# Designs tried in a protein design chat: VH-VL binders against Small ribosomal subunit protein uS13 (rpsM). Part 33

Target 1, 118 residues: Small ribosomal subunit protein uS13 (rpsM), of Carsonella ruddii (q05fk2)
Amino acid sequence: MNINICGVLISKKKNIVFGLTKIYGIGYSMSLKICSKIENFKNKKFKDLTNEEKAKIENFINKINVENNLKTIIKENFKKKLNLNSYKSLRHKKKLPCRGQRTKTNAKTRKKMNHEII
Key: E = the ipSAE of ESMFold2; O = the ipSAE of OpenDDE; V2 = 0.75 times the mean of E and O plus 0.25 times the DockQ between their complexes.

## First folded at step 15 (VH-VL; framework fv_oberotatug)

Design z4 (from y2 with heavy chain T55Y T104E; at its last look DockQ between E and O 0.40; V2 from the best seeds 0.00; counts 0 for: pae E 6.8 > 2)
Fold by ESMFold2, look of step 15:
Structure z4 (fold): chain C 118 residues (1-118), chain A 124 residues (1-124), chain B 107 residues (1-107)
Amino acid sequence: as target 1 above (118 residues)
Amino acid sequence: EVQLVESGGGLVKPGGSLRLSCAASGFTFSDAWMSWVRQAPGKGLEWVGRIKSEYDGGTTYYAAPVQGRFTISRDDSKNTLYLQMNSLKTEDTAVYYCTTGYDEGYTYDYFQHWGQGTLVTVSS
Amino acid sequence: DVQMTQSPSSLSASVGDRVTITCRASQSIRSYLSWYQQRPGKAPNLLIYKASSLQSGVPSRFSGSGSGTDFTLTISTLQPEDFATYYCQQSYRYPWTFGQGTKVEIK
């Protein structure tokens, strides 16, 4: 059985630290940083997460993606001497891995991908 | 077709005990998280608690009014969910529903399937 | 605990009317919100899950919207069989809680 984290299906029996590494761009060090916000995270599996804890993880992952997009824009602006003041341009340039893992999915597939553990 | 059939309701005096059963069919019961929801006559729905599948640890959670008095259990060999109700109070009078969010190998946190309910009346 | 407050508590409408029912959570529940219909003397039935997703077999005249704290169930063209009480329910934080219900009476 699986849980959907930012559009990625992960076995509910996996430890949350190791399981998050299945998400593109998240290594072990970053996973530890994300999970450190959760009580007893070292012994916790995805099956043990509440919906609130799941949302906390997903919000953190979204924040990381935004920060990475900003670093890319800052580097481009240094090279081009452009004014860095458009958050809307940042969203246009890079699709976040959350919510965008798959679009135009049939209802049955989306239902399975949205399985939630409590 | 998923079916949930509650039984064991009846009249009981305050302080008494009663055990409800819910017979399940049409899905892999052992994979499902199961819940009890109750409804006092003329009133709204109240979540009582849930039990996880054994795969997910078999743990229970209870709403505060029933904590310490009610026990949810399951027998996967009989496809049956139980609610043991002890130290019953008049405010426990309700129709008790067996519910699950199980669908196609997954358990969800909304209730796709409901039994017909069984009436528990706690009265002197 | 997350308190769910429905509005109105009851309403009366004619066949063909557009009906809206609102549900407010005392704190953000993101989109962990479901809607149920309960006809008199019957068990509840799931209509909407994850705030806006239509359950299989539910007529398309039912729709849900909202996120965070404010949610709406809409019946676009009320039918005689829609006489029922409607409940919202949050599953974001334990204990899971229901709204008090909205009774829809058909004129």
Scores: ipSAE 0.038, ipTM 0.692, lowest interface PAE 6.8, mean pLDDT 83
Fold by OpenDDE, look of step 15:
Structure z4 (fold): chain C 118 residues (1-118), chain A 124 residues (1-124), chain B 107 residues (1-107)
Amino acid sequence: as target 1 above (118 residues)
Amino acid sequence: EVQLVESGGGLVKPGGSLRLSCAASGFTFSDAWMSWVRQAPGKGLEWVGRIKSEYDGGTTYYAAPVQGRFTISRDDSKNTLYLQMNSLKTEDTAVYYCTTGYDEGYTYDYFQHWGQGTLVTVSS
Amino acid sequence: DVQMTQSPSSLSASVGDRVTITCRASQSIRSYLSWYQQRPGKAPNLLIYKASSLQSGVPSRFSGSGSGTDFTLTISTLQPEDFATYYCQQSYRYPWTFGQGTKVEIK
């Protein structure tokens, strides 16, 4: 069985701190911050959440950029970057590494992929 | 189709005991939380208690007026919900409904389905 | 406990009328509010869940709105089968509680 947290399905068997990291944009540190307002959150699983606790989690998440919203923001930022005449922009356009990596024998993965951040 | 059928209601004296049953069908009973809601004659609805699925820990919750006197249990092998009522009082007189939030393989915290109810009368 | 107060306790209306029932919670229950319809001698039926979501099979003339403490059930055009008692119910905190009910009668 799953629980729906802000549109993301998470197994009820999972610990709330670890489970929330399934949401794109929520890492462990952010998850801890979100769950810190819940009593005994470190050992609590989603199956044990009350509606009140769930609401607290969702209220917090709704105030931050996650999932599609975050992906869109990142994508837009990347597009803006590509439109710049910077070294990194040129390297991305040429499908080459942008951090001075060797390209004669390496960087096959980068050369093959469009490497859109999203 | 989800079906809930209550049974076990009847006349009992104050201080007596009664056990209600709810036979469930049309859904995976073991996945669903179950609840009892009662309605005194000519009065409104009153939540009695809830039991979660075993998957969710099988935890029970009760309304204050029945706390310590009523016990909700379930037998998943029989698709049956129970309400054991002890130390019955006149104010416990009501139609008792079996309810669940099961919906097409999912469970939600509202009463999606109701039984027809069974009448419990507590009178001297 | 969260007390749910419905208004009015009863109302008279005619077929075709717009009917509005309100439910107030003693404290915020977010959107954990459901509406039920009960016809005489019958079990209640779920109409609205999560304050504004229409239950499958329920006519579109029923709608719910509100959040926090104030909620409203609206019947846009009252039909003969809509004369019944309506209840709001919160599932935000235990114990779950119902409003006292609103009886919609024929004028």
Scores: ipSAE 0.577, ipTM 0.850, lowest interface PAE 1.2, mean pLDDT 94
ESMFold2 (binder alone), look of step 15: mean pLDDT 93; pTM 0.950

Design z5 (from y2 with heavy chain Y106W; at its last look DockQ between E and O 0.35; V2 from the best seeds 0.00; counts 0 for: pae E 3.8 > 2)
Fold by OpenDDE, look of step 15:
Structure z5 (fold): chain C 118 residues (1-118), chain A 124 residues (1-124), chain B 107 residues (1-107)
Amino acid sequence: as target 1 above (118 residues)
Amino acid sequence: EVQLVESGGGLVKPGGSLRLSCAASGFTFSDAWMSWVRQAPGKGLEWVGRIKSETDGGTTYYAAPVQGRFTISRDDSKNTLYLQMNSLKTEDTAVYYCTTGYDTGWTYDYFQHWGQGTLVTVSS
Amino acid sequence: DVQMTQSPSSLSASVGDRVTITCRASQSIRSYLSWYQQRPGKAPNLLIYKASSLQSGVPSRFSGSGSGTDFTLTISTLQPEDFATYYCQQSYRYPWTFGQGTKVEIK
């Protein structure tokens, strides 16, 4: 059985700290911060959460940018960056590495990467 | 169609015991969280207790007035919910409803379906 | 325990009237409030869940609003079948509790 958190399905059997990291924009550190307000959170699973605890988690998540909202922000920021006449912008436009990596024999992943897939 | 049918109600003396059953059909019973709600004659509704699905741990919760006296259990192989009532008191006299709710994404936090209820009368 | 207080305890109305019932929680219950209708001699039926979500099959004349401590059930145009007792219920904290009920009677 799954729980739906901000459009993300998470197994109720998962630990809440680890489970929340499935949400794009929530890493382990952020998850710990969210769960720290829940009693005995380190060993709690989603199936064991009370409605009050669920509400706390939801309220916190609703105040931060996650999933599509975060992706949109990142995408917009990236577009702005591409419009700049900077070395990094030029390298991105050419689908080349931006940090001085070798391109003669390597950088296949970067060369194939589509920046629209953020 | 979801159906809940309560049985086992009747007349019992104070201090006695009674076991109610709720036969469920029309949905995957094993996945459902189930509850008991009671209503004294001419009075309002009172939550009695709740049991989670076995997959979610089968944990039970009770209202304070019945805590330690009532036990909720389930038999998923029979699609049946039970309420074991011990040490019955006159104030336990009520129609007892079997209820179930569905997951809204977070929890089963409302009673979507109700049985017709079974009357329990505790009297000397 | 969270106490749920409904207002009024009873009201008289006519077919076609707009009816409003309020439910107040002794503490914040967020949006974990449901409304039920109970006709005489029948089991309760779910009308609204999560304060404002209409249960499938329930007429659109029923609506719920509110959050925190104050909630409202509204019947926009009262129908003959709507004469019943209505209950609010919180599921935010255990034990789950009901309001005392509001009886809607024929004027």
Scores: ipSAE 0.344, ipTM 0.803, lowest interface PAE 1.9, mean pLDDT 92
Fold by ESMFold2, look of step 15:
Structure z5 (fold): chain C 118 residues (1-118), chain A 124 residues (1-124), chain B 107 residues (1-107)
Amino acid sequence: as target 1 above (118 residues)
Amino acid sequence: EVQLVESGGGLVKPGGSLRLSCAASGFTFSDAWMSWVRQAPGKGLEWVGRIKSETDGGTTYYAAPVQGRFTISRDDSKNTLYLQMNSLKTEDTAVYYCTTGYDTGWTYDYFQHWGQGTLVTVSS
Amino acid sequence: DVQMTQSPSSLSASVGDRVTITCRASQSIRSYLSWYQQRPGKAPNLLIYKASSLQSGVPSRFSGSGSGTDFTLTISTLQPEDFATYYCQQSYRYPWTFGQGTKVEIK
């Protein structure tokens, strides 16, 4: 049987460190980092997680996704600035990403990037 | 249709023992975690403990007042949940319900299905 | 342990009234909260799971809301069969615990 972790179905019988690597963007090093928050994580399978432990894992994954999305946005904005130096460009207006599990720090960074579009 | 039927309740003296049974039908019992919930007369609901499916390790967890005195077990070949109650106290007097959340989550903790209950009276 | 505190402990209401029952957890339980109805002499029935999801077969006059520590059960238009005791339960952290109950009585 399977458990749903952030929209990915993973067998309950898999070790949590190995199983989290099935989520796109999470490698073994990141999985170890996430799982290190869980007591006795090395021997734990998904079937052994409590609701509290599952929520902790999902929150950490969501935080990583928010930070990675911000890094991508910053890179794309930097590339746009380079394109403005290299050839003609058009004015751009963009909606912010949908708010989910984003932190206060991410909201501050989001506001700073919005003033860039002027 | 899911059905849970408790039996084995009765009158016992303090320090005595009693074993409750819960006959299950209408779902794959071996896949489900099962819980016991009790209710003292005129009082609220109290979770007693749960047993996981064998697939999920078959382990038990007990509320503090019953830890070390009560044992939850299961027989998947008979679709039956058991509660062995030892060293009974007057405070254990209650209606005992077996419960499961067969279709509501991977931890079976939203109790969708309840038995009718069986009364245990502990009195000298 | 996570303590669950219901308010009020009892209330009197008439058929047709809007009834609101509150459940407060001593620490965040996210949305791992369920609501049960128990009529006198009967086993409890599940009404709401995951704080706001309506259980199959439960009338739509019942609704749940909240997350974290503060949760509400609402009965929009009280019916005669709704005179019962209501319990909240958390399943975020062991031991799983119930609120003390709210008795809804005929005024």
Scores: ipSAE 0.269, ipTM 0.719, lowest interface PAE 3.8, mean pLDDT 84
ESMFold2 (binder alone), look of step 15: mean pLDDT 91; pTM 0.942

Design z6 (from z5 with heavy chain T107P; at its last fold request DockQ between E and O 0.48; V2 from the best seeds 0.00; counts 0 for: pae E 4.9 > 2)
Fold by ESMFold2, look of step 15:
Structure z6 (fold): chain C 118 residues (1-118), chain A 124 residues (1-124), chain B 107 residues (1-107)
Amino acid sequence: as target 1 above (118 residues)
Amino acid sequence: EVQLVESGGGLVKPGGSLRLSCAASGFTFSDAWMSWVRQAPGKGLEWVGRIKSETDGGTTYYAAPVQGRFTISRDDSKNTLYLQMNSLKTEDTAVYYCTTGYDTGWPYDYFQHWGQGTLVTVSS
Amino acid sequence: DVQMTQSPSSLSASVGDRVTITCRASQSIRSYLSWYQQRPGKAPNLLIYKASSLQSGVPSRFSGSGSGTDFTLTISTLQPEDFATYYCQQSYRYPWTFGQGTKVEIK
């Protein structure tokens, strides 16, 4: 009774918006964005998807994963640059993150969830 | 052992009607999506349409040449798939195969099992 | 509709030959492609699904490759029972469509 979406088993009877939230790092807002790419998505369940529609959902999720992983890499590289430019840490100074963009999805965290389910 | 056995083929005049049956055994028919595929004599394969399992909504999809003239239905209590063919044309002449992809899981879109086929001849 | 074009339409080969058959889709079908074999007077049977996955019970001399628009079926060492017609089929977008077939004949 389940379908596999990006390595996560989801009941095919679930509404697609609700069901995608079972994927780690995908909240309701992001699920709405993904599903809006699907014609007549509001009343669709996973059992109603075509292979093309399933592939569109999986492609969107993969794009999100790549974008979030890239943002994490850029943030880590920028932190490394700031650390290299520092002569030494001054304990009395206030230090603020220079580029701490918040991301909802992390590839390693999402992969961990998929491993536990699969 | 999965078996699919088509029946109901024969000779019919253009504009006529015919109902094909496919008796299924050896698997849980009610869980499976079923398809019809046809092959005109000496020609290639053509997908006619499919019906989902009732648990997946029981909906049908048809190829354009048969849309509005053919109806796929199923009776899970009899493990039987049907193809009702109306307004038959000479280009509908073909061997009709009952198929399923039950063994590969959802959405059952690869045809692991085929019947022997039943010949439908539409001629004046 | 997604058109599936096979090449060649027919070929002649000897037992032991390596045979390759290609299938081109009119648009990307990702990996939603299957290959079927049909011996004369028989129903088709599934060889390959998801472009490259070998169906249970199919000899390992059969293999599939490709994604997107270009796909290949290979028979590494042709056997007498392999003289048949081969079809590709896409299941990405309705209607599901077959290629026109490739007839493999004895030389």
Scores: ipSAE 0.342, ipTM 0.726, lowest interface PAE 3.0, mean pLDDT 84
Fold by OpenDDE, fold request of step 17:
Structure z6 (fold): chain C 118 residues (1-118), chain A 124 residues (1-124), chain B 107 residues (1-107)
Amino acid sequence: as target 1 above (118 residues)
Amino acid sequence: EVQLVESGGGLVKPGGSLRLSCAASGFTFSDAWMSWVRQAPGKGLEWVGRIKSETDGGTTYYAAPVQGRFTISRDDSKNTLYLQMNSLKTEDTAVYYCTTGYDTGWPYDYFQHWGQGTLVTVSS
Amino acid sequence: DVQMTQSPSSLSASVGDRVTITCRASQSIRSYLSWYQQRPGKAPNLLIYKASSLQSGVPSRFSGSGSGTDFTLTISTLQPEDFATYYCQQSYRYPWTFGQGTKVEIK
């Protein structure tokens, strides 16, 4: 069985700190921040959450960019970057590394990637 | 189809005890959180208590008026919910309903399904 | 405890009328509110859960709205079978509590 946290299904058996990292945009550090206001949060599982505690978690998450919202923002930012006449923009358009990496023998992964890195 | 059938109600003297049962069918009872709700004659609805599934810890919650006197338990092997009522008072007179929100999604917080109720009368 | 207050306690209406019942919580309960209908001599039936979600099988003339402290149940076009008592209930904090009920009577 799963719990729904801001549209993301997470196993109720998971620790809340680790489980929240399933949400795109929430890492371990952010998860700790979110859960820090919950009593005994380090060892608490989602099945142990009260509705009030769940509400606290959701309220925090709703104030930050996660999941599709974050993906959209990243995509838009990348598009803006591609429209610039900067070195990095040119490298991205050419499907090449943009941080001075060697390209003669390396960069196979980057060369295969589409313009959208997301 | 979800079915809940209460039994065990009756007449009892103040200070007495009764044990209500709720037979459940039509859903995975062992996964469900269950509640008791009562209604005094001519009055509104009153939440009595709730029990989590065993998988979720089996924790129980009670309303203040019944705290320490009533005990909610379950037997998943029999798909049965229980309400043990001790030290009964006249104000405990009510129709008692078992209920669950099984199809509303975990943690089943809403009373989606109700039994027909069983009447408990506490009188001298 | 979270106190739930319904308004009005009773109302008279005719078939075809639009009926609105209000439920106010003493503190924010987010969307942890449900509405129940109880006909005389019958067990309650769930109408709305999560403040605005319509229970399966319930006619679309029923709708719920609100969040936080103020909630409303609306019957768009009252039908003969809708004359009953309605209750709101919060599941945000233990102990769970019901409103005192609203009796919808025939005018």
Scores: ipSAE 0.815, ipTM 0.937, lowest interface PAE 0.5, mean pLDDT 95
ESMFold2 (binder alone), look of step 15: mean pLDDT 92; pTM 0.945
OpenDDE, look of step 15: ipSAE 0.449; ipTM 0.821
ESMFold2, fold request of step 17: ipSAE 0.005, 0.049, 0.160; ipTM 0.597, 0.675, 0.684
ESMFold2 (binder alone), fold request of step 17: mean pLDDT 92, 91, 91; pTM 0.945, 0.944, 0.941
OpenDDE, fold request of step 17: ipSAE 0.739, 0.035; ipTM 0.886, 0.697

Design z7 (from z5 with heavy chain T55Y G57E; at its last look DockQ between E and O 0.03; V2 from the best seeds 0.00; counts 0 for: pae E 11.2 > 2, placed apart)
Fold by OpenDDE, look of step 15:
Structure z7 (fold): chain C 118 residues (1-118), chain A 124 residues (1-124), chain B 107 residues (1-107)
Amino acid sequence: as target 1 above (118 residues)
Amino acid sequence: EVQLVESGGGLVKPGGSLRLSCAASGFTFSDAWMSWVRQAPGKGLEWVGRIKSEYDEGTTYYAAPVQGRFTISRDDSKNTLYLQMNSLKTEDTAVYYCTTGYDTGWTYDYFQHWGQGTLVTVSS
Amino acid sequence: DVQMTQSPSSLSASVGDRVTITCRASQSIRSYLSWYQQRPGKAPNLLIYKASSLQSGVPSRFSGSGSGTDFTLTISTLQPEDFATYYCQQSYRYPWTFGQGTKVEIK
């Protein structure tokens, strides 16, 4: 059985610290911070959470940008960057590396990457 | 249609034991958490205890007045909830309701469905 | 334990009246509050869950509001079948607790 947090399905049997990292925008460090207010959080699973603990997690997550909201923010920021007359902007527009990497034999991944999808 | 039918109530002496049963139908019993709520004659509602689904290891919670004396259990193969009451006291006299809520894992808990209740009378 | 206090304990009203019942928690329970209706000789029925969500099948004249410690159940237009005892209940912390009840009687 799964729980739904911010549109992400997480197994109830999963550790809360690791489970929360499934949410885009929550890494291990952020997850630890979120769970730090929960007693014995390091060994706790979602199925063992009390309503009070769930509320704490939910309240914290609601205060940060995650999932689609974060993706939108990143996308908007990237668009703004592309509109700048900078070397990096030009390289992004040309789908080339921005940090002086070799392009004669390398950079295949970058050349194929579409940043607007992220 | 969800149905909860309590049974096993009756008259018992102080210090005695009684086992209540709740037969459930109309929903996936194994996916639901179950609770007992009681009501003394002419009084308000009092939560007795809760048992989570088997998926959640059937963890149980009890109110302080019944802690150590009452045991909630379930048999998913029979769609039945039980309340074993030991060391009964006069103050345990009440109508006992079987209640349920669907376990979605991340929802607010509330008593969605109630049985009609079974009367337990503890008297010398 | 979280104590739930309802006000008033009883009230008299007529058909068509607007009725308001309040429930106060001794500490914040966020939105983990439900309202139940119990008619004489019957089992309770769920009216409102999560403080303001109407249970399926419940008439729209019932509404719930509030968060934290103060909650309200409102019956916009009292009907004959609404004369009953109403209970609030918190599920935020164990043990789960009920208010003492509010009896709505015919004036």
Scores: ipSAE 0.655, ipTM 0.858, lowest interface PAE 0.9, mean pLDDT 93
Fold by ESMFold2, look of step 15:
Structure z7 (fold): chain C 118 residues (1-118), chain A 124 residues (1-124), chain B 107 residues (1-107)
Amino acid sequence: as target 1 above (118 residues)
Amino acid sequence: EVQLVESGGGLVKPGGSLRLSCAASGFTFSDAWMSWVRQAPGKGLEWVGRIKSEYDEGTTYYAAPVQGRFTISRDDSKNTLYLQMNSLKTEDTAVYYCTTGYDTGWTYDYFQHWGQGTLVTVSS
Amino acid sequence: DVQMTQSPSSLSASVGDRVTITCRASQSIRSYLSWYQQRPGKAPNLLIYKASSLQSGVPSRFSGSGSGTDFTLTISTLQPEDFATYYCQQSYRYPWTFGQGTKVEIK
């Protein structure tokens, strides 16, 4: 089944790093930055998120610059209610994920972390 | 404490160029969207443009009056925002503020922090 | 572009008065509106964000309301430090735009 993240339905079986790239405007490097705030994020799928972890992900997305995507998603959802466009088709076409990319983190940490979850 | 300090303002002739700097401290500059806002003497506030953070690939957006003449850039290693102003017009005379809506690793579309401003005067 | 129109352009008031400033957008900006205060010779300061949320450290006599196109900033009991110019700003569509300002003067 699916989970709703900021208005986007994502399979609960997807790894959280890959799954967040389905949100318009969130590439692989941004997804890694979001997910790095979650304990053991490399081994997590959306089905494994706690309510607190889901809220942190949504809060982060709402606070970062997904504002244009959220405004666009709201307009496209309104158009879907009018049967004008496929919301999911536009999302797929607009994504530009970069798999395997390293990302910056604000937190300083010792080398125990590995971003191989991709 | 967040601090933004503008510099580089001064007198310049029409058609000339000037580069403004904004030194930032007290937050993770590389995570923040930064904006320039200007205010002509005795007039209101006008948004000039913004530059996104590094993880947003540093993309820019400019207000129409400055499009093609002004360039916003950033040097995250120096925690410094820049405004390169070319082909200056008398209408560009204003106090220029650097601004950000940054809070605890997040960036916002309203301006929590403002510098003191630097005056740019464009006259013959 | 979204045009932001403030009303009144200026007003005269006494300490203790209730002051109301309105801001009208030329199209819906939902709740993507912020209010700023600027004292003479100073940089602006954020008062209100998201139409009605009070910025940290701003006195509770300031409040904001509205959604869509019509917004209001209210100062419930005017204080001497509140004599300033007030600006609204929308952040719903680029370019982000300010109102023309409302100057609150001592009576």
Scores: ipSAE 0.006, ipTM 0.578, lowest interface PAE 11.2, mean pLDDT 79
ESMFold2 (binder alone), look of step 15: mean pLDDT 91; pTM 0.942

